# VHH binders against Nicotine blue oxidoreductase (nboR), part 5

Target 1, 204 residues: Nicotine blue oxidoreductase (nboR), of Paenarthrobacter nicotinovorans (Arthrobacter nicotinovorans) (q93nf6)
Amino acid sequence: MGDTDLPCVTGVLLAAGAGKRLGRGPKALLPYRGRTLVEDAAETMLVGGCHEVVIVLGANAQAVCARANLEPYRIVVNHDWSSGMGSSYLAGDAAAHTKNHILVALVDQPGLSVTTVGRLLVSHRPGRISSAAYSSLDSPRVLRRGHPMVIDAGLRPAVASTVSGDAGARVFLRQKPWLVDLIDCSDESTGEDVDTVEQMYRLL

## First folded at step 19 (VHH)

Design u6 (from t5 with A33S E100D)
Fold by ESMFold2, fold request of step 21:
Structure u6 (fold): chain B 204 residues (1-204), chain A 122 residues (1-122)
Amino acid sequence: as target 1 above (204 residues)
Amino acid sequence: EVQLLESGGGEVQPGGSLRLSCAASGFTFSSYSISWYRQAPGKQREWVSYISSGGSTYYAESVKGRFTISRDNAKNTLYLQMSSLRAEDTAVYYCAREDDYKGWFTDYFDIWGQGTLVTVKP
């Protein structure tokens, strides 16, 4: 009756790096809004309502920690980062308290907003995955699954069992679309991603 | 130019088999994950199967156990072996190139083939 409590949620920020095509160090350290991408994303998750944020770092963990202020957050170093994003997801999932939902985001997806995070957390329903979703340019009334997403604590084992080092979470979502709630965040869409931020950085 | 070209469609009886091919050109095929999608008349496109650049394979629940995705990197060709075909498998089948970074959480692809029609008779 009138449940107003927000779920306990661990933010899981995947920042282990896949910046070989970047040409200049890890994407986590790209300048964005007066700080690094990793700092901006983590703060957005925390301010948006995550109880804590776990940041998963990879091969460049020492450089990232030296150049970014990550003191407010919990750091997990994934030594198996080279096997793919699946190992980073599993490391972040394992670090989160077993009773919490997780809100998962990638550092290379900038433009995450406090409003989007809050909307997902408030909208989340037990036993589901709550995914931010956006209208496409070609189909303005059709929502496409985007990021970030909330994975219910009860589904975390099932997602983990289907994730592999080279497949990512998208496979679980494609195999079980009936478990996914699409939460319209089109009003918060910026169109920004790593390619967009990287392009602006090179021009400036 | 980056191109994907599907072939191997046709008409089959229920319970029959077909093998679809997707010929890739203009990019390093072995570096990309590739998916099959299908679109039945009057429906939205739906995901069928995925093969990662590392060779891991995954299937939609509706086709698991009946379809097998594979790749031949020497021929730059993706395959879909379909067996135990049903009327509901009637669709135009497309292959699509995945982006492993932009698409980790979301469906993101920048190139589609033109499609090949599979018709399973009533």
Scores: ipSAE 0.401, ipTM 0.736, lowest interface PAE 2.2, mean pLDDT 82
Fold by OpenDDE, last read:
Structure u6 (fold): chain B 204 residues (1-204), chain A 122 residues (1-122)
Amino acid sequence: as target 1 above (204 residues)
Amino acid sequence: EVQLLESGGGEVQPGGSLRLSCAASGFTFSSYSISWYRQAPGKQREWVSYISSGGSTYYAESVKGRFTISRDNAKNTLYLQMSSLRAEDTAVYYCAREDDYKGWFTDYFDIWGQGTLVTVKP
């Protein structure tokens, strides 16, 4: 990829968590739309326009690989997954070409859609971070940043430098809010993750 | 009951120092990341500082080099040492427990303190 070419976007799907809160195994393997959450999310990212998708696994990586069809995607196993999401992010970031933007998504965000991914990619501005944004029923006029996010290739090192095992990129966003563009995706999802049994049942 | 309680606020002259405390109760303090926020009159609440459960610290640009966040897990207490205080630091300061299990890029705070007022006045 030449310097004059439009940068590619690597999808980074973070799926390394143990999913302890649900008590039903890793969130990656939860059933969704006739597949698993990890399969659905990864496909959504790819179909949405990512050049490639890197799936970061950790807890139960072997089980996830055995039970989900992940053949089309690159798999990275974060052996330090227990240290926090930061290590998973860094693993995913490191797997992406240095010239690529990354679109970072979480596996427990079933509201992720092809439209959302496409909207972020089309709306992305060089040198910035594009975040899906969602309004709530309680505050319909207020957009709040959510997932996924596109991080410009040029900003990836800076973001990575602020990340530790247990410190999220949200800190970087707090430090440099002017770099973040909110892209309204309220029509696609609420932006909420699946972290309760009740939420899971809504998906079934 | 889960609770955060700020203390240590007061009036101080410009250039002065003040140490805020945030006492936590009702939960395993050491397992949580905590942030300081502040809200000046008529302004929006703004992030000040963050300390992870693992002890990583971060600061807003406006307070870097002047403020120091720390924690004592044995005492279930969060601290904010403020130095070289300025008039623009005048605000109600809040501590907030972060939900580290929620979105990695999003801000999820499930518990807030009631705040402590810091007034920097000549």
Scores: ipSAE 0.653, ipTM 0.856, lowest interface PAE 0.8, mean pLDDT 90
Fold by OpenDDE, last read:
Structure u6 (fold): chain B 204 residues (1-204), chain A 122 residues (1-122)
Amino acid sequence: as target 1 above (204 residues)
Amino acid sequence: EVQLLESGGGEVQPGGSLRLSCAASGFTFSSYSISWYRQAPGKQREWVSYISSGGSTYYAESVKGRFTISRDNAKNTLYLQMSSLRAEDTAVYYCAREDDYKGWFTDYFDIWGQGTLVTVKP
């Protein structure tokens, strides 16, 4: 299959949360690798093989745009960010061409790597959902789905239809687990989010 | 101490109904989404139903139309009304607290109940 027949992949970076739990401002603007989390994640998605990157902002959209260099990326502001991650996902999904797959990542996933993104894109099967998967020290032989995730263009409407307000796309995954392919990325990261001060310090 | 405690399990005939309860303590119940899971003997744990902190409800295909999840925030209690019960519904049923701020696609449950046994048999 020539490169011309493969659907494009739109990276969707969800960064609309207020980041109140961490208490250090928006997670998008946390320092990481000499840049910000949002810059690093977006670049990683692009370099990893996404054809374009859509960044979904919300609570701190103005501040993030003012302080981060997001010129290479498409910015979508979710004005309904307070309703939950669902509205942000839908905003990002709507920004992607209907024929494109989407690779969805969260800004608070600093373990995202070019290798992980590339691995997911190469391993993706049509009509499927490809999820990065990680093992834990407690269960080294058990893979659990994590971020990021590739959603096939054909499944995007179905996923979107299950997302409402504060309900996440994870419900779709629970309803149809047979559509999900786990791609082992345990060698790249633990799959952990930056949710605590301790986690933040591990990154700095 | 954060706790979830399931109750209401028992034996019921096929076609019967049963109502499970999950009592929450030690945390702000209204701020959390909660799921029901079940595990049949010799089988993997299976997701049954989900209710968000905002009240959105979802069901596994196997129970859709038969089960109803609800919550009473004033009583810190989650419910699962089961109707038209089938033999394949036999399992230990668990409630699990979900952190809504965790990964959008991940199944992160930080607290589980001990479970309540439901047996559907003639």
Scores: ipSAE 0.640, ipTM 0.850, lowest interface PAE 0.8, mean pLDDT 89
Fold by ESMFold2, fold request of step 21:
Structure u6 (fold): chain B 204 residues (1-204), chain A 122 residues (1-122)
Amino acid sequence: as target 1 above (204 residues)
Amino acid sequence: EVQLLESGGGEVQPGGSLRLSCAASGFTFSSYSISWYRQAPGKQREWVSYISSGGSTYYAESVKGRFTISRDNAKNTLYLQMSSLRAEDTAVYYCAREDDYKGWFTDYFDIWGQGTLVTVKP
């Protein structure tokens, strides 16, 4: 199966700033693999098979654009970033072509690799959610929903409606588990989570 | 020390009612979203209900209309009022603290309760 057989997917990279801690600065600019986190994540999505990548930036958008090479990607600045992740998701969703599926990734969460992205895109079935999933050390035969996730173009309005509440995408996935395909990516688990990359940076 | 402690489980007749509690300590309860999960013997964990820090409530389809989640932020306590109970509701029920960023669309939890058993008699 060649590149033209992959689903038409917009990568939506949420990099507007995370959490509520003041003074942390943008995680998007943390050093990672010889560049910034945002550069690595966006290139991973593109090389992995996304047709294009939309990067959602927040309050530090100018600093990120000045210090990272983001010219291959589309940039959306979410002026409401402080209201939480939902506003950033909706901004990225709105920027993606209506006919495309979206692959949603958070800039500092684990599981984002070229292999994981490619596997999700190849495995994706119309009308469904394709979610990377990982087994835990304590339950190696039990897959748990992880990062990243593909949302079928046809489901984007329903997911957006759920996000417009205060629940996040988790509620849509939990209420409609029959729409979710768990795609085993345990072989690509790096053991990193949102705090692990930041903690390694602190130890440098 | 962050803790969640479930209580209120027991045996109940079909069609009966039961109220579960989840006592929270060691964190600012009102700032967190909380879920109920359940697990029948030999089965996988199943999401039951979610209440946001702002009080919005959501339910799995299998319990909608029968179960009511609520919170009392003054008492740091989460509740699950169960009614019209059926045999398939038999399980150990757990509460779990949500993380709004790490768990935005993933199965991420850093704290689980000990669980309380609910048995619905045949």
Scores: ipSAE 0.514, ipTM 0.778, lowest interface PAE 1.8, mean pLDDT 83
Fold by ESMFold2, fold request of step 21:
Structure u6 (fold): chain B 204 residues (1-204), chain A 122 residues (1-122)
Amino acid sequence: as target 1 above (204 residues)
Amino acid sequence: EVQLLESGGGEVQPGGSLRLSCAASGFTFSSYSISWYRQAPGKQREWVSYISSGGSTYYAESVKGRFTISRDNAKNTLYLQMSSLRAEDTAVYYCAREDDYKGWFTDYFDIWGQGTLVTVKP
């Protein structure tokens, strides 16, 4: 029987930001590995083992859909994107079947890989949160929670009830650290955000 | 200049009470979520409590029911009322401004206070 099968997981890709902080347009459309960031991230989640990928778009949804090939994925437009990332998380969570775990990623996290996604899914234990974690150069023995992460289907209601633009998932994780499994992914990414990607492109 | 300044630390007996304050300046205090952290001698900093810009409060399990976080937006001041203090609560206490964009899933802070020492006698 399939006792060790990968969990049934909906990928939830948060990509609703306006991109004004970069001055170039939506972060979802930044070039990465010959595609847009949103295309690369979504394919990585799907190939890595998510059953499906839900992409949450916001301020620039029409432009993103016109410029990126998102046909294989489910699109959710969050009209409340300006209230903060909490509304985008809730929109993506609501789009996922209640029985599925969700794997949550931010489009501005360039370190996603098929290996990282697969490692999280294989390592996931029922009733837990499985978080990619990274060591820093300052403290190479200390793992720090990062992205992506898997939220067990059974924990989704509790996480959603604590989430807001002001009290994101980090508060739930701080209150219940015993529910979190840290999965070492330091070999795959530094865990840095889109500001690092932008800095890299400025040097080209 | 964005600044957080803690005060109100001191020595207390076990079971005692103490109120910490964190004075904020240089930013719109009412628009930010703020946390208390603490660092015991020889240990890493650990999260204590969080209050959102809207006033929602959250606590670490080790302090729940004993500590109360609050804010006075008119005075740009964050408070931590500490009760039923134990030796394990001995630490330097810091306030920190949360970053809702970069820190949504992780612990990211752009400003910290200098800290105030709380010592609970054996």
Scores: ipSAE 0.415, ipTM 0.737, lowest interface PAE 2.1, mean pLDDT 82

Design u6 (from t5 with A33S E100D)
Fold by OpenDDE, fold request of step 21:
Structure u6 (fold): chain B 204 residues (1-204), chain A 122 residues (1-122)
Amino acid sequence: as target 1 above (204 residues)
Amino acid sequence: EVQLLESGGGEVQPGGSLRLSCAASGFTFSSYSISWYRQAPGKQREWVSYISSGGSTYYAESVKGRFTISRDNAKNTLYLQMSSLRAEDTAVYYCAREDDYKGWFTDYFDIWGQGTLVTVKP
């Protein structure tokens, strides 16, 4: 029974946004757990089981690199970050080995946990997309897809082809809903992102 | 008040055409991506088409080649041109404002219209 070598998974952390809504600088540098959001998220991905982590920076990339310890990770700077998240995704995707799955996370989701990452990686089925899913208080029995998401190596080209500068991979998910497996992570987080000052302070 | 209002629905024969409109008010229309959804009786709501704030368009496989989504930012209006209509296209059609900042992989619709009924029958 040949040890089917499990394919490697590259973590792709999207952190290229300017954080305009929050107005406190790049979200990547927000303090969290005694360090920065970008450091925490990247470490979580690595400890969670990703073989490597690619951090996609953009807005304020120089400042982020200067202030955060990102030595253990691969850094990709998307100079076209202002065109939208799509360009950042593509940059991260391109940095990952073609044979690897990618686990894509956003830096502004501090609810990311080692358990969530591990659960997605273990639950991932070949040829599919595995999405963290969360229920709400208003609809406890309804799971909604959230972050992070594992994209099978075989599907990466198709997802990339759908992505444009201002359109996300969510469109691909809508087009091919049967490829998406929802992995319940409601016990780990609400799935909410940090996009307000109030939310930021709740994390401190 | 932020609102979306669909119009243009009605009865049409198979093979016919219909143009739906979604009028937006109370917000900067040009800054938002918007989707069309539809819900047939007894069925789940289904995604139909998407147009980004930048004008990129996407379609569900079931309507690809038959439907065209467009927007007129000057008129704060979203359109759905439907052609070669089929019985299975019968549904209430909704437009929904999408918040692109809430998640790149996550669907987040913060405003829905009331819908307009499209009936395709002989």
Scores: ipSAE 0.648, ipTM 0.851, lowest interface PAE 0.8, mean pLDDT 90
Fold by ESMFold2, last read:
Structure u6 (fold): chain B 204 residues (1-204), chain A 122 residues (1-122)
Amino acid sequence: as target 1 above (204 residues)
Amino acid sequence: EVQLLESGGGEVQPGGSLRLSCAASGFTFSSYSISWYRQAPGKQREWVSYISSGGSTYYAESVKGRFTISRDNAKNTLYLQMSSLRAEDTAVYYCAREDDYKGWFTDYFDIWGQGTLVTVKP
């Protein structure tokens, strides 16, 4: 029952892209772990501890809804998806209850895990950003900021303002590095995106 | 071949000014956001400034009001005008190409220059 000890968090899954870089249909529908990427990512966020998951779709939203089982989740269709990831982030942020923290992930993170989500949520402290972080084989003792990320409810307006101004969330994080907690998740993944995973599957 | 080449570093007195350049080649410069970073001896890499492909500019708190980032897309060149320099600004300065997708909120840096040394005399 530890609701007070776990943050009330809306998972925001950014899945609006067309997927053209892979030479296939939308990335959201790529097969992964016996389901689609979007189904696996959304379930991972929910099972990992998000109180709800908002999925932001754009390109091919009808095809994704027709071929993936998304009934447990809230769907937001961003018709401005072609302007870039900022519009999809803002659409998902706007759909989340104003008092909730948000956990933001991109659909092309095949290494997203229940353990990583849970670790971020347990580690999160008020007024801060909790970011999954990973070491590389080249620098195993150096953590680098990766996916996913928890944004405290109190910081959501400031992050949204930065995104609206023509910058990604990275500018907010770089201007206020003292607000960011890096949470070591190196044991769970390398932080690879789907381009790397698809390369492996295509060679089989 | 993708390249970034920094220049304009040197020694300067406290309170002085210096202008750094970063010449880009091998990619469509105008389509990319680009940053300046610096690394002082014995310190971690530090972000300095960012300019979007659309021209919006942002600065680390430590340099606001003293440094100005700009770009000339016709010349494929990024600039950093540094003023009111202090001893703590001594570092090797690098330009870095941003990735709009992979680096939206992660620490992703795919292309770096070789760096130019700025030394602010004690």
Scores: ipSAE 0.490, ipTM 0.760, lowest interface PAE 1.9, mean pLDDT 83
Fold by OpenDDE, look of step 19:
Structure u6 (fold): chain B 204 residues (1-204), chain A 122 residues (1-122)
Amino acid sequence: as target 1 above (204 residues)
Amino acid sequence: EVQLLESGGGEVQPGGSLRLSCAASGFTFSSYSISWYRQAPGKQREWVSYISSGGSTYYAESVKGRFTISRDNAKNTLYLQMSSLRAEDTAVYYCAREDDYKGWFTDYFDIWGQGTLVTVKP
C-alpha cells in the first residue's frame, strides 16, 4: 500500500443465509455472469478497491466452498448464522483489522458493480458511513439507502454494539442518520435484492 | 386483510403524556418487528422507535428517555408511551410493519397505518 497512511478497506461479503425462500439452495451459488453470485460479488469488491475481501458463510458453507472458487478471499464461517444476519455481520467485522474501514455487501445484490464500490470508497468521508443509494421508478427524486455501505473504522465498534439478536445495523443508521452519506448509485442498479424466483430468472 | 390502525392521538400540553396504540390485524403480529414513525407539518417522516419480534427496543435520540415502545402479542397491539412531550413532538404518528427478511441495512416497511395526530401545545 502506498505511503499515504490511509486506512485500508476490508470488504465484508455477507453470504451466510440459507436461501430458503428461493428453494434453490444458497444464494451464494446462484449463477450470475458465468459464475456464482459469491464469486462475482467478491471479485467486484476486490476490483472495486477493497484491499481484501472477507466472505462470511453460514448455512451452506461446505457446499459453497466446494463449488465456488474462493481462494483469493478470506473465508469466515458463522456457525450462528441461524440467529440472523447480525451474527454474520459481527463475524465479518471481527475478521477485519480494527484500523480498517469495512465495505459491507450482501451476496444477493447482483447490482453490485466495480463502479459502485469505487464510488463509495472515493466519496467516503472520515468518521462517517457511506451508503449506496437508489431511486425508484415510483419515486425518481427520492434516494433510498441501500447496499453496499462503507463503515468508518472509528464507527465500527459503535455499530457492532447495536447489533444484538435480531436487530441489525439498520437500527444504528436510524438512530444516527446524520452520520450517513447517501451516494447516488441509481445509474448502476435499482438496488434490488434477489428475493424472488422472478428476480432470479431475470438474472439468468 | 393486513392492517395497522393507530389510535390515541390528541392534544396535550407540554410536559404531558400520551399513549398511542397500533392495532394489527390480518397477520401473525408476534412474528414481525414494528416501528413508530412521525411526520411533522412540512417535515420529512422520521423514525421514532423500533421493537423487534423478539422484543428488543430502540429509540431515536430525540425521544430517548421520554418515549417507551412496547407490544402485547396477545392483543396484537403495539404501544408508544410518550412522556414529557414537547412542541417539537407534534406530528402524525405512524406504525409500520418491518420486513426483517430483507436487506440488513435498509428499511423495508410493507404496511403502514393511517396515522394518528399528536398535537403538543399550551
Scores: ipSAE 0.548, ipTM 0.806, lowest interface PAE 0.9, mean pLDDT 89
Fold by ESMFold2, look of step 19:
Structure u6 (fold): chain B 204 residues (1-204), chain A 122 residues (1-122)
Amino acid sequence: as target 1 above (204 residues)
Amino acid sequence: EVQLLESGGGEVQPGGSLRLSCAASGFTFSSYSISWYRQAPGKQREWVSYISSGGSTYYAESVKGRFTISRDNAKNTLYLQMSSLRAEDTAVYYCAREDDYKGWFTDYFDIWGQGTLVTVKP
């Protein structure tokens, strides 16, 4: 692949959750850098190199659309959001052009930066999964698979099949670890998630 | 308060069998997917098997056909029936509670057990 022929990638932003563990409504609307998490995440994916961004909403989709400026992006509402992350993934996957790779991100997981998105897209090899990976201070030589990740267009049907069987993407990756390239993003993020009220204020 | 406690490890001859247990407490066990992992001396932890909250089971290729994962939700207990054991199965075995949201495609786990040692004698 030449310098200017980066793969066509649809960003798939999973933002359907209700946010009840935080007690503040949907995580998509949490304040972050002067706007909502969903706005920040989607812009990051687009600026980082995704050719388009599909945002999958579910819980409180009307409130999210009313309170966030999502005009540059495609919106998919997953009415089956309460069944779990798998249904939201499948809705976003179905909305992406079949020839495109997808870059999957969760709205409430950190580690999503313009640099990380760009690194994944540039590093991606055909027929593979490219996963951002992070080390910890305690184990700096050990990379853990993290967020976000790129699924090659050719692997999308196999991942979708596993997800439809209620296995989740983690099981596909664990059964086929030879298909996964870990891309070291430790210099950009720790990969932590927002899970508590205290963590929420760290993002403001 | 949230705990996972493995037991059932021990020494076994090649070709032998063991059943590991993982006792869960402090959470609604039936609502979570759970995995077994193992770590041999000098190696990274590796995934062994997974059982969803709904009972679907999955295995690493290296143990498929020899190991069986199961759960008893009434007893809050996860099991791993190991058969046809080989020297390469020697490891400390851990159970881990899956987070079906944060860990959907990452290696995130919030709770691990302390492990139980399985030694397959030469």
Scores: ipSAE 0.577, ipTM 0.805, lowest interface PAE 1.4, mean pLDDT 85
Fold by ESMFold2, last read:
Structure u6 (fold): chain B 204 residues (1-204), chain A 122 residues (1-122)
Amino acid sequence: as target 1 above (204 residues)
Amino acid sequence: EVQLLESGGGEVQPGGSLRLSCAASGFTFSSYSISWYRQAPGKQREWVSYISSGGSTYYAESVKGRFTISRDNAKNTLYLQMSSLRAEDTAVYYCAREDDYKGWFTDYFDIWGQGTLVTVKP
């Protein structure tokens, strides 16, 4: 790393889902760039500047640990995964030191790049949310919040309270848009999700 | 076919009230979180209110205390009760189905209705 005086950042990779939406196995184990999605995403977060990566597993934790090389990372198994993404987020948040910022990503975002992670971390301002954002190729050309997102250590309790109240982090961000810095990552154009990548993989 | 259809818009005097409806079809309505958005002429769409599948409600600061979101899962219908309407509330109002996974913290939008116009008279 290049900085000994700034708060550390814990990468929190949410990978607890059962994978039912596009297939019958965990998305974390889908092939990507010669390895699994979970390995690629976690390495990208670490190399991009996170001081450590916490991977939150759930429905398929045993299979994922058996088939992916996760030695460089910390593993948290969320036995409450079926209650929804909020429990996985809270498990990852709890594993991060309270003074650290967290960089949050979902495993099915295979377009994470070292450059995007680094840009967010360098651009982050105290007391704020720093969100990667992309110009969508959908009908309107607007800058949209995407993955990943940095949550300042000071905002972690408020986000956790919102998540605990049967809402995703989206509600916190929508109620407090003045706290969100959109960081333009359109030049890295990595907004594809696993649905798109898995579809192309099945066609090849 | 997955559809959302808004209704209940119209012209009202300042300080007046309207109730918007959003009829959902083609999916298990009770399993999804749903939002209201609005778009005034010449502006970008903005979030108005959100109701989770579990019934928790949330509001943009600009409408808090004046608007109430609700749902009737038996009728597959979302409502927005608007009160104390102001000129700045003039917009086309849309309902949108949320994806609780992809949109957990991103601007992912799954499906939108066609919109209903609310005009608050000068």
Scores: ipSAE 0.567, ipTM 0.817, lowest interface PAE 1.6, mean pLDDT 83

